VHH binders against MLP-like protein 328 (MLP328). Designs and how they scored, part 10

Target 1, 151 residues: MLP-like protein 328 (MLP328), of Arabidopsis thaliana (Mouse-ear cress) (q9zvf3)
Amino acid sequence: MATSGTYVTEVPLKGSAEKHYKRWRSENHLFPDAIGHHIQGVTIHDGEWDSHGAIKIWNYTCDGKPEVFKERREIDDENMAVTFRGLEGHVMEQLKVYDVIFQFIQKSPDDIICKITMIWEKQNDDMPEPSNYMKFVKSLAADMDDHVLKA
Below, E stands for the ipSAE of ESMFold2; O stands for the ipSAE of OpenDDE; V2 stands for 0.75 times the mean of E and O plus 0.25 times the DockQ between their complexes.

## First folded at step 7 (VHH; framework vhh_8k46_1)

Design M5 (from L5 with R27F A33V Y105W; at its last look DockQ between E and O 0.86; V2 from the best seeds 0.00; counts 0 for: pae E 4.1 > 2)
Fold by ESMFold2, look of step 7:
Structure M5 (fold): chain B 151 residues (1-151), chain A 123 residues (1-123)
Amino acid sequence: as target 1 above (151 residues)
Amino acid sequence: AVQLQASGGGFVQPGGSLRLSCAASGFTFSDYVMGWFRQAPGKEREFVSAISWSGDSTYYADSVKGRFTISRDNSKNTVYLQMNSLRAEDTATYYCAADEFYITWTPKEYDYWGQGTQVTVSS
């Protein structure tokens, strides 16, 4: 029968939780310049660029393969968390549920944790678990760290 | 070579307590998430608990929440499972597991496994 699950990881980052959160919440247009080997483009499909409920389309490269992903986002400013809820894209061919939550937590004056939670359900038992997508999003958070510090 | 050595199992009456330890070597312990899983005869290996590399995030199966506590000591390369209010259904071989990337409830996603330690709760 269909298999579902949750993955959780933490990525240690430097600097300000608010600046890292702002990058993921409001500044997706900076992703291609910062981490262009992962993210080639982000465009607005519906709603306002930095609003709750907006729909954005991502063009990215995972395992050397270009992919497209459409998501509706949920904004939680109280917890400095943004959720990308999967709507369409290459990943949705394998998964019927794919939600990724990025939460930024200040641990000390210069140390933060990005807690990444992935909620998923496979289209069927023959599909792989999304371990490579989890590793991909972890690498996005880690690689963005240097580019928030430069700002 | 990576080694995970679980210990601290034994016989206990219902309502009793045990503390399991898992000593790790052969990798940078503080970079890994750690988990505890258990397997009773004739059943699949199931998730019990997990802890992030920093120790800041802990997770529990519903069946053990409130009774078991996971912790880690990165200076001793050891993860612990304090098991209180033990029940007959907790009888199983308990395994520690390690992964470099993320916590998951699925056993096959963990790269390294210990030999296990037997916990027997006599009703």
Scores: ipSAE 0.245, ipTM 0.671, lowest interface PAE 4.1, mean pLDDT 90
Fold by OpenDDE, look of step 7:
Structure M5 (fold): chain B 151 residues (1-151), chain A 123 residues (1-123)
Amino acid sequence: as target 1 above (151 residues)
Amino acid sequence: AVQLQASGGGFVQPGGSLRLSCAASGFTFSDYVMGWFRQAPGKEREFVSAISWSGDSTYYADSVKGRFTISRDNSKNTVYLQMNSLRAEDTATYYCAADEFYITWTPKEYDYWGQGTQVTVSS
């Protein structure tokens, strides 16, 4: 049984990579209204909303359970990628490392893909692999599509 | 019923080449990522390569980068593994696998598995 690993997935989306990237980079405050069944709240703990190194706290529902996640944000404008580095929260009770990267890639004038990479390490061998969280973040990207297109 | 049928294994000398094929049936092939794993005697099954749904993204273990190439033909429901510059340490039973949601290096998380095809690299 693996103590660490990496998940990678791709989510097909519509429109422009820039619009989707902007939503995840700078417009996190819109998430509760856009995908409230997943995200119920987000607050700044340290830094500015769209600043590299900012710390945010998320209230979300995963597999029917309300959870909290504290992360440090990294911004890569060159590659249109945002990284959520896990610091604290429910997922960090079972994982020592929990980094999620969202990268937006333009494929055609009207189509993009969101490449999601999840890097993880268990707190110990008894903890489960975070496959459910990968499915969760994949659903976030997918469900945000309609809301970005309407903006 | 879901089936993954691997073929193309055999005996080769070091520096030689093989091309593995895995034919899929019983599920919507294009809705799954495909991967190759291998297992040598006395060792754990390890990740070799994986390819995304459309084939746009490919991933390789460090040990095979630059030597192996994964590809897929969704019209034929088949995934391929071109293996060049083979080494003795590449000797193993090779397995193809499918997953609906993501690519991972952890074997147990893949949904479907085929029977193995033996690759033996020896002088």
Scores: ipSAE 0.443, ipTM 0.758, lowest interface PAE 0.8, mean pLDDT 95
Fold by ESMFold2-Fast, scan of step 10:
Structure M5 (fold): chain B 151 residues (1-151), chain A 123 residues (1-123)
Amino acid sequence: as target 1 above (151 residues)
Amino acid sequence: AVQLQASGGGFVQPGGSLRLSCAASGFTFSDYVMGWFRQAPGKEREFVSAISWSGDSTYYADSVKGRFTISRDNSKNTVYLQMNSLRAEDTATYYCAADEFYITWTPKEYDYWGQGTQVTVSS
């Protein structure tokens, strides 16, 4: 059994890679209205909504359980990628490393993907691997699709 | 019914090459991540390589990086593993596996498995 690893997935999306990237990069304040079944709140702990290095706190429901997650984000405009580096919260009770990268890639005029990479390391060998969190973040990207397209 | 048929194994001397194939049927191949795993006698099944839905992203275990190349042909519903510079420690039964959801190196996370093909590297 692995104590650390990397998960990768690709989520097909509609519209432009630029519009999806903007939502994840700069507009997290819109998440509770867009996907309230998953995300109940997002607040700034440090920085601005569009700042490289901003620290945000998320209130969300994963597998029917309300959780809190504090992260520091890194912005990579050249690659249209945003990295969420886990700092504190329920996830960090299981993992000592939890980095999630969302990259938005235009494949054709009508074919766009969100490539999600999760880099993880468990607090100890008895913790489960975080496949449930990978399913969760994939669902966030997929469910956001219609809201971004209509904005 | 879902089927994964691995083939191309055999006997080869150290430094030799083999190409494994895995023919898939019973599902939409392009919707699935494909992986190769191996199991040596007395050991657990371990990750070898994985390839994304389109073939744009590939991943390798450190022990095979630079020697093995994974590829896929979605028009033929087949994934391949080109094995170069083979070593005695590469001797194992090689399995192909499919997962719809994400790329991972953990065997238990894969949805579908083939029966495997034996690779023996010896002089």
Scores: ipSAE 0.012, ipTM 0.359, lowest interface PAE 8.6, mean pLDDT 88
ESMFold2 (binder alone), look of step 7: mean pLDDT 80; pTM 0.792

Design M6 (from L5 with R27F F101Y Y102I I103T T104Y Y105S; at its last look DockQ between E and O 0.70; V2 from the best seeds 0.00; counts 0 for: pae E 2.02 > 2)
Fold by ESMFold2, look of step 9:
Structure M6 (fold): chain B 151 residues (1-151), chain A 123 residues (1-123)
Amino acid sequence: as target 1 above (151 residues)
Amino acid sequence: AVQLQASGGGFVQPGGSLRLSCAASGFTFSDYAMGWFRQAPGKEREFVSAISWSGDSTYYADSVKGRFTISRDNSKNTVYLQMNSLRAEDTATYYCAADEYITYSTPKEYDYWGQGTQVTVSS
């Protein structure tokens, strides 16, 4: 049974890759109002709100269960990618590595792809693979689409 | 009824090439990520390659990068694996797998699996 792996998906979105990237990079405070069934809150734990290396805490509901997640973010403006590196939270009880990369790629003037890469390692062989979390983050990207201004 | 049929295996000498095909039916092919896995005798099934549902992203195990190429043809509901510069360690049964939208580097999460096709690389 695999103890580590990588999951990838692509979510088709509309509009501007820059505006979608900005939402995930800098505007997490808008998530509860936009997709409140998924995300109930995002708070800054350390650093500046929109900076590389900032630590944020997310309160979310996954599979009907409220959970908490603490992450350090890495900003890659050149590739329009933000990485959320797992530090603490319910997911970290199952995983010792949990990194989620959201990259926004302009395909045409009005069509973009959000490429989501999840890099993971189990705490031990008895833990489940994190496919439910992959499906969850895919739904976050898909549901945010209509809440971002189009270019 | 979902079906995945892998074909194109055979015997080949080291350095040779083979092209595997996996024909799919019973689902909307363009919504599915496709993967290739292989299993040698006495070994666990291991990841070889995968291609996203859009076809825009491809992924390879380190052991096959630069030698294998995955592609898809949505008009034929088929995924392909072009295998070049084959080595003895590539000998295995090759399986194709499908999952809606998500590419996994591990076999457990794929919903659908084909029957394997044997690839044997020897002098």
Scores: ipSAE 0.496, ipTM 0.804, lowest interface PAE 2.0, mean pLDDT 92
Fold by OpenDDE, look of step 9:
Structure M6 (fold): chain B 151 residues (1-151), chain A 123 residues (1-123)
Amino acid sequence: as target 1 above (151 residues)
Amino acid sequence: AVQLQASGGGFVQPGGSLRLSCAASGFTFSDYAMGWFRQAPGKEREFVSAISWSGDSTYYADSVKGRFTISRDNSKNTVYLQMNSLRAEDTATYYCAADEYITYSTPKEYDYWGQGTQVTVSS
């Protein structure tokens, strides 16, 4: 088993890359209402909601288990990319490094791709690889599609 | 049944070229990322290259960057690996794999694997 790695996937979405980017960049407070089966809560711990470097705490359900995640946000408006730098939480008990990048790319007038990159490093060799978390974040992006389109 | 049929391996001198092909069947090819891995005798299987389902994203191991090129034709359900400037250290059994996402980690995580095709680079 690998000690560290990078997962990459592309999630097909509809509509506008700008709208999707805005949701993930500046509208995280909408997530519990939009995809409540995944996200139950999000709070600002430090900074402003849409500020680079802001720290947020997420309450979510992964594989049927309630978890908490604390992350520092990085914003790249030029590339319509947001980075979640893992700081604390259940996933960080397993991983020393856990960074998730969402990039939204317009492919056609009605289609976009959400490129998700997950950079990870285990706390130790006995920890599992975070493939389940990759599937989880994919599902977040996919399930947000209908809600963004309705907005 | 899912099948990944690799071809194009063989013997080549250093500096030579080979083109590997992997024909896929039994699943929706266009929904999957495709990857190439290789394993030399006595060594662990290692990542070589991967391409996203859309083809927009390609990735390479540092050891093959600038020499290998991955591509895909979704109309033919086939992924390719163009290998140029081959070196002795490229000698290995090459494997084609499919998954929902690309990973550089242990190849056992990939959903589907094909049979190996031998590549031997020797003078």
Scores: ipSAE 0.672, ipTM 0.843, lowest interface PAE 0.7, mean pLDDT 95
Fold by ESMFold2-Fast, scan of step 10:
Structure M6 (fold): chain B 151 residues (1-151), chain A 123 residues (1-123)
Amino acid sequence: as target 1 above (151 residues)
Amino acid sequence: AVQLQASGGGFVQPGGSLRLSCAASGFTFSDYAMGWFRQAPGKEREFVSAISWSGDSTYYADSVKGRFTISRDNSKNTVYLQMNSLRAEDTATYYCAADEYITYSTPKEYDYWGQGTQVTVSS
């Protein structure tokens, strides 16, 4: 198998790109209440909820298994994109590079796309490719849709 | 049943063009990314091109970028690969595949695979 790569997917969502972007950029504290089947908790390790370079710790369930993920985020308001750079956690046991970019793109007055780009590099050749994590992050964006619309 | 049927292959001289088609049935085509892969004799299957479910994003292997164009028609459940400026090294069996993701420069087992269509570029 390949040792590094890039996955990209587009998730069709309803409403405004600005509202969805705000949820991912500034309002991660709402995630456990909105999508508690996926995200059980999120805490600030360093910084603020809405600051560039903030470090957060996520407690979540992926493929029926509880996991922890520590990330540093980068905010790009011009492109309505937020990047989560992996630092520590279960994902980082498989990968030495794990960067996930969520970009919100308005397509019509009531329809948007969340474009998810995952840049990854395995710790070693025996590790699996992170397609399970790609499915997981795609499901987060999709399941958040109804909650952003109701906000 | 899920089916992907690739067609449009054949013999062509270097510098020529071919258009491949992949007709899909048995799943919600418009929800899936589509990809083209190829396998030359004695080599592993490699990524050629991919297109998102909406058609807004396209990806190409470095070896075909600028020469090949991927497109799709969601109303016809069909993905296309326009191959221009063909070279001898493009000779391969071409496979179409469907997946929930776009794989860029990474070999991946797609959810659904077609039979394949042979492209031979020679004088």
Scores: ipSAE 0.233, ipTM 0.586, lowest interface PAE 4.0, mean pLDDT 88
ESMFold2, look of step 7: ipSAE 0.439; ipTM 0.765
ESMFold2 (binder alone), look of step 7: mean pLDDT 80; pTM 0.798
OpenDDE, look of step 7: ipSAE 0.666; ipTM 0.840
ESMFold2 (binder alone), look of step 9: mean pLDDT 80; pTM 0.795

## First folded at step 9 (VHH; framework vhh_8k46_1)

Design N1 (from M6 with T103V; at its last look DockQ between E and O 0.82; V2 from the best seeds 0.00; counts 0 for: pae E 7.9 > 2)
Fold by ESMFold2, look of step 9:
Structure N1 (fold): chain B 151 residues (1-151), chain A 123 residues (1-123)
Amino acid sequence: as target 1 above (151 residues)
Amino acid sequence: AVQLQASGGGFVQPGGSLRLSCAASGFTFSDYAMGWFRQAPGKEREFVSAISWSGDSTYYADSVKGRFTISRDNSKNTVYLQMNSLRAEDTATYYCAADEYIVYSTPKEYDYWGQGTQVTVSS
């Protein structure tokens, strides 16, 4: 069993890569209204709301269990990618490293791909691999799709 | 029932080329990422290459990058591995695998595995 690894998936979405990227980069305040069964709240802990290096706290439900996650974000406008680097939270009880990258890639005028990369390392070999968290973040991207098309 | 049937292995001299194929059935191929793994005698199975369900993203182990090319044809339910500039270190049984995610460093996370095809690179 590996103690570290990388998961990658691609989620097909509709519309504009720029608008999807903007939602994830700058409009996290809209997540509870759009996908409230997953995300119940997002608050700023440090920095400006939509700046590189800002720290935000997420309240979310994963597999029916409410959890909290604190992340420092890295913004890459040139590649339309945002990275959420794990600092604290329920997930960090199992993982020493938990970084999730969302990149939005325009395929055609109305079709995009959200490439999700999860870089992880277990706290120890007895911890489970984070497949449940990969399933969760994939579902966030998929379920947000219809709410960006309306914006 | 799920079947992954790898083929195209054989004996080849260093610097030669082989093309592996893996025919899939028993699941919706276009919903799955595909991977190639290899195992030399006495060693652990290791990642070689992977391709997303759409074919838009491809990944390679550092040891094969630039020499191997993964591709897929969703109309034929088949994933391929073009292996160029083969070296003795590439000698192994090559396995194809399928999963919802591309799993780069944890081969046991793949849902489905084929039996494998032998590649032997020797002068």
Scores: ipSAE 0.016, ipTM 0.488, lowest interface PAE 7.9, mean pLDDT 87
Fold by OpenDDE, look of step 9:
Structure N1 (fold): chain B 151 residues (1-151), chain A 123 residues (1-123)
Amino acid sequence: as target 1 above (151 residues)
Amino acid sequence: AVQLQASGGGFVQPGGSLRLSCAASGFTFSDYAMGWFRQAPGKEREFVSAISWSGDSTYYADSVKGRFTISRDNSKNTVYLQMNSLRAEDTATYYCAADEYIVYSTPKEYDYWGQGTQVTVSS
């Protein structure tokens, strides 16, 4: 088993990369209403909602279990990418490093790809690899599609 | 049944080239990332290269960057590994694998694995 690693996936989405990027960059407060089966709450802990370096706390359900995640946000408008740097929470009990990057790339007038990169390092060798969390964040991107399109 | 059939391995001198192919069947090829791994005798299986389903993203182990190139042809359900400037340390059994996402670290259990093809680099 690996001690650290990187997962990457590409999620096909519809519409505008800019709209999707905006949702993840600046409209996180909409997530509970949009994908409430995944996300139950999000609060700003430090900074402004759409500010680089802001700290947010998420309440979510992963594999049927309610969890909490605290992250520091990095914003890259040039590449339409947002980074969630893991700070605290359930996932951080097993991972020392947990960084998730969402990048939105326009492929055609009606199609985009959300490139998701997950950088991780275990707290110790006895911890499991976070493949379930990769599946989880992939599902977030996919399920947000319909809501972004309707906006 | 899912099948990953690798080919193209063989014997080559240092500095030589080989091109591996992996033909996939039994699943929707275009929905999967494809990867190459290798295992030398007495060593753990290690990541070599991977390519996303769209082909837009490619990744390489540091040890093969600049020498190996991964590509895919979705119309042929095939992934390729062009290996140039081969070295003795590239000697290993090479494996093709498929998964919904790319893992370019110590290998996890990919959804599907093919049989190995031997690559031997020796003078």
Scores: ipSAE 0.496, ipTM 0.766, lowest interface PAE 1.2, mean pLDDT 94
Fold by ESMFold2-Fast, scan of step 10:
Structure N1 (fold): chain B 151 residues (1-151), chain A 123 residues (1-123)
Amino acid sequence: as target 1 above (151 residues)
Amino acid sequence: AVQLQASGGGFVQPGGSLRLSCAASGFTFSDYAMGWFRQAPGKEREFVSAISWSGDSTYYADSVKGRFTISRDNSKNTVYLQMNSLRAEDTATYYCAADEYIVYSTPKEYDYWGQGTQVTVSS
């Protein structure tokens, strides 16, 4: 079994890559209202909602279980990408590296792809691979689609 | 029933080329990520290459990067692996695999697996 790896998924979304990118980059405070069945809260630990290097704490439900995740983000406006680097939380009990990159790519005037790349390394060989978390973050992007389109 | 049928393997000399095909049936192919894996005798199955459902994202193992190209044709429900500049170290049984939207760099996490096609690179 692999102790580290990379997962990639593409989520087909509607509308503007710029609007979706803005939601993930600068507007995480809107997540509980948009996708409250997944995300119950988001708070700033350090920085601002739209600052490079901001540290945020997420309260969410994954596979029916409430969890907490603390991350530091990196912003790449040129590539319309935001990276979440895992610091603490339930995920980090399983993984010592957990970096998730969300990139928004315009494909046509009304169609975009959210490309999600997850770079991971387990705490030890007994831990499961984080495919469950990959499915979870894919669901966040998919379920956010209609809310961003309506905004 | 889900089926993945790999073909195109064979015997080739070092520096040669082969094109592998994997024909899919029993699921909505255009919704699935596809991967190629290989297993040499006495070794674990290892990742070779993968492609997203749309074809826009591709991933390659370091050992094949620059030599192999993965592609897909969603109208034909087929994924391809173009193998150039083949080396003796590429000798293995090659397997195709499918997963809903997710490209994995590890073999254990794919939803569906096909039967293998043997590639032998020898002089």
Scores: ipSAE 0.415, ipTM 0.703, lowest interface PAE 2.4, mean pLDDT 90
ESMFold2 (binder alone), look of step 9: mean pLDDT 81; pTM 0.802

Design N2 (from M6 with T103I S105Y; at its last look DockQ between E and O 0.64; V2 from the best seeds 0.00; counts 0 for: pae E 2.3 > 2)
Fold by OpenDDE, look of step 9:
Parts: structure tokens; C-alpha cells; sequence
Structure N2 (fold): chain B 151 residues (1-151), chain A 123 residues (1-123)
């Protein structure tokens, strides 16, 4: 079994990359209302909501289990990419490194690709690979589509 | 049943070229990332290249960057690996694989694997 790795996937979305990027960059406070079955809460621990380096705490449900995640945000406006660097939480009990990058790419006037990159390293060899978390973040991107489109 | 049929392997001299093909069936090809791996005798299976479902993203091991090119034709359910400037160290059994997402620089297995095709680079 691997001790570290990188997962990458592309999620097809509709509309504009800018709107999707804005949601993930600056509108995280809307997530509980938009995709409440995934995200139940998000709070600022340090910084501002849309600031580079901000620290946020997320309450979410993964595989039917409520979890908490603390992350440091990195913002790349040039590439319309946001990075969630894992600091603490349930997933970090299993993983020493857990970084998730969402990049939004306009492919056509009405079609977008959300490129998701997950960089991970286990705390130890007995921990499972985080494929379930990759599926989870994919679902977040996919389910946010309808809400962004309606905005 | 899922099938990945690889072909195109063979014997070549150093500096030569080969083009591998992998024909997929039994699953929705266009929903999956495709990858190539290789395993030399006595060595672990290693990542070679991968391509996203859309074909927009490609990834390569450092050892093959600039020499190998991965591509896909979703209309033919086929993924390709163009191998140029082949070296002796490229000698291995090459495997085609499919997964919901790309796994690279990780020895984790893809969801589906095909049979190997032998590539031998020797003078």
C-alpha cells in the first residue's frame, strides 16, 4: 500500500469558471445552505473569509460520519485555484499531509472543468488511503454546480 | 466484463519508437482516466503516464517526460502511448489501467488493469 500520493480528477460543471471560483474562494459561508448534506458549518478561525492564509474550520459529513476539518487557505487568482491545506481534524488523524486544490477552467461558454488535486501522506502505514475523501470532494464540486448556476 | 487489451509492444533498438494501444470495453470509457504503468524484472510496478477522461490533462513520470506522449480517442475507447527515444531502461512489461481519477507517483492500483505488453529496448 502507498504511504503517500496524489489524486487528480476533473469534474464537469456548467456556467462560468469565475462564478464557481468565486464560490470556493470568497463565498464559503454559503456552503451549508447550498450543500448542507455535505457541509453543515464553516467558521473563520483566523484571517478574513476571502483572505490568503485564512484558517477555516469545517463541519461536514463524510460517509455518513460527522467530521471536523481545519485548513489554511491559499488563493491563486491567476489560475482560479484555491488550496485547502490540512492542519487538523478527523482526516488529519489519518494523514500527515492533506492538501486539496480546486482549479476552475473554462472549456466552452457554458462548460467548465473543475480540476481537483489531492496531495496526501499517511500518518503511518496502517492508515488507509484517502480515496473516500477524494470521492467526497468530487461530490462537493459536483453538487455545488446547481447552486452556482442559480445564483 | 471489463477488458483492457494492450498491444503495440515489441523489440526496438535504443533511440527507436513504439506506439502502444489499449482498447477498453465493459465500462464507460469516457468517464475514466487512463494510465500506463510498467514493470521491469525484479522491480516494482511504476507509473509511466496518465490522461484524464477529457484528455485535457496529461501526466508523466519524470523518467519519460519529453519522450512519451499519452493520448486517447474516446470514440474508439482507446488510449495510446507514443514512446520515442526509447532507452534500455524503458524495457519492461507495460500495463494499461483505468480509474475514476488519476493516480500518479503512487503505487496504488487503478480500478481496472489490462494484460501486459512487453517492450524490449536492446541493441
Amino acid sequence: as target 1 above (151 residues)
Amino acid sequence: AVQLQASGGGFVQPGGSLRLSCAASGFTFSDYAMGWFRQAPGKEREFVSAISWSGDSTYYADSVKGRFTISRDNSKNTVYLQMNSLRAEDTATYYCAADEYIIYYTPKEYDYWGQGTQVTVSS
Scores: ipSAE 0.501, ipTM 0.778, lowest interface PAE 1.3, mean pLDDT 94
Fold by ESMFold2-Fast, scan of step 10:
Structure N2 (fold): chain B 151 residues (1-151), chain A 123 residues (1-123)
Amino acid sequence: as target 1 above (151 residues)
Amino acid sequence: AVQLQASGGGFVQPGGSLRLSCAASGFTFSDYAMGWFRQAPGKEREFVSAISWSGDSTYYADSVKGRFTISRDNSKNTVYLQMNSLRAEDTATYYCAADEYIIYYTPKEYDYWGQGTQVTVSS
């Protein structure tokens, strides 16, 4: 069995890549109001809401269980991509590497793709592969779609 | 009733070409990411190539990049792997795999698998 891997998905979304990118890049404080069934809170541990290298703590529900995740983000404006690098939390009890990249790509005037890449490595061989977390982050992007359009 | 049927394998000499096909049935093909994996005797199944559900993104293992091309035809519920400039180390049983919307580089996570088709590259 694999101890590390990469997962990739494409989430079709409506509107502009710029508006979706802005939500993920600079406006995480809006997540609990937009997708409260997934995200219950987001707090800044270090930096600002729109800072490269900011460290944030997320309170969320995954597979019906409340979890906490601490991450450091990297901003790539040229590619309209944000990387969330895992530092601490429930996910990091299973994984020693957990990097999630969200890239926003305009396909037509009204249609975009959110390309999600998850790079992972297990703490040890007994841990499950993290496909559940990939499905979770895909759901965050999909469920955010209507809220970005209505803003 | 989900089925993946791989075909197109055979014997070929180094430098030759083959095209593998994987015919899918029993699910909404256009919602599924499709992948090709291979397994040589005594080895674990390894990633070869994948194509997103939309067909817009393709991925290749470093060992096959530039030689193999993956494509899909949603009207025929079929994914293809065009293999050019074949080498002895490409000898393996080739398997197609499917998962809803998500591409995995590791075999364990895929929901559906075909029976495989044997490719032998030898002079």
Scores: ipSAE 0.393, ipTM 0.731, lowest interface PAE 2.1, mean pLDDT 90
Fold by ESMFold2, look of step 9:
Structure N2 (fold): chain B 151 residues (1-151), chain A 123 residues (1-123)
Amino acid sequence: as target 1 above (151 residues)
Amino acid sequence: AVQLQASGGGFVQPGGSLRLSCAASGFTFSDYAMGWFRQAPGKEREFVSAISWSGDSTYYADSVKGRFTISRDNSKNTVYLQMNSLRAEDTATYYCAADEYIIYYTPKEYDYWGQGTQVTVSS
């Protein structure tokens, strides 16, 4: 069986790709107020809210279970893409590689796609594929949609 | 009931071309990502290509990039795989697969599979 792989999805969103990108790039402190049933907290471990290479810690609920995730982010302003590179957390007990890329693409004046790419490798052959985490991050993007238009 | 019917396989010389079709029914086709996988005898099923539900994004295994082209026609509920510059290593049964919105490069997570169509590249 596969020990590594890639998942991709597209989430249709409304409004401005730049505003959606800014939310994910720079404004993670707004996530608990916006989508608090998914994200209960985000804290800075190293760097600044808006800096490339910053390390942030997320407290979230996935499949009804509270979890923690520590990531280093990569910022690609040219492509309006932010990458969360997994460092530590519940997901890293199952995966040795867990990188999630959020890219925001303007399709028309009011229509956007958030393309989500998940690159993963299992800790060992006995671990499940991380499809539950893919469904979770898809839901984060979808549920954030209404909250970006207000900001 | 959900059905995926792959067709268009056959025998072809190295360097030749084939176009595979996969006709879908039993679900809202425009909500589904579509993929092609292949399986040679004694091998595991492997990723070939996928297309997003919108049709805007296409993905390819490195071994087929530049030679194969995936496309979809939502009015016909059909996904296609144009295979050019075929090689002996492309000999396999080709399967189409579907999942709501998500493309998986690995086969386990796909909900729906076609019965497959044989492609044989032989001199």
Scores: ipSAE 0.458, ipTM 0.800, lowest interface PAE 2.3, mean pLDDT 92
ESMFold2 (binder alone), look of step 9: mean pLDDT 82; pTM 0.812

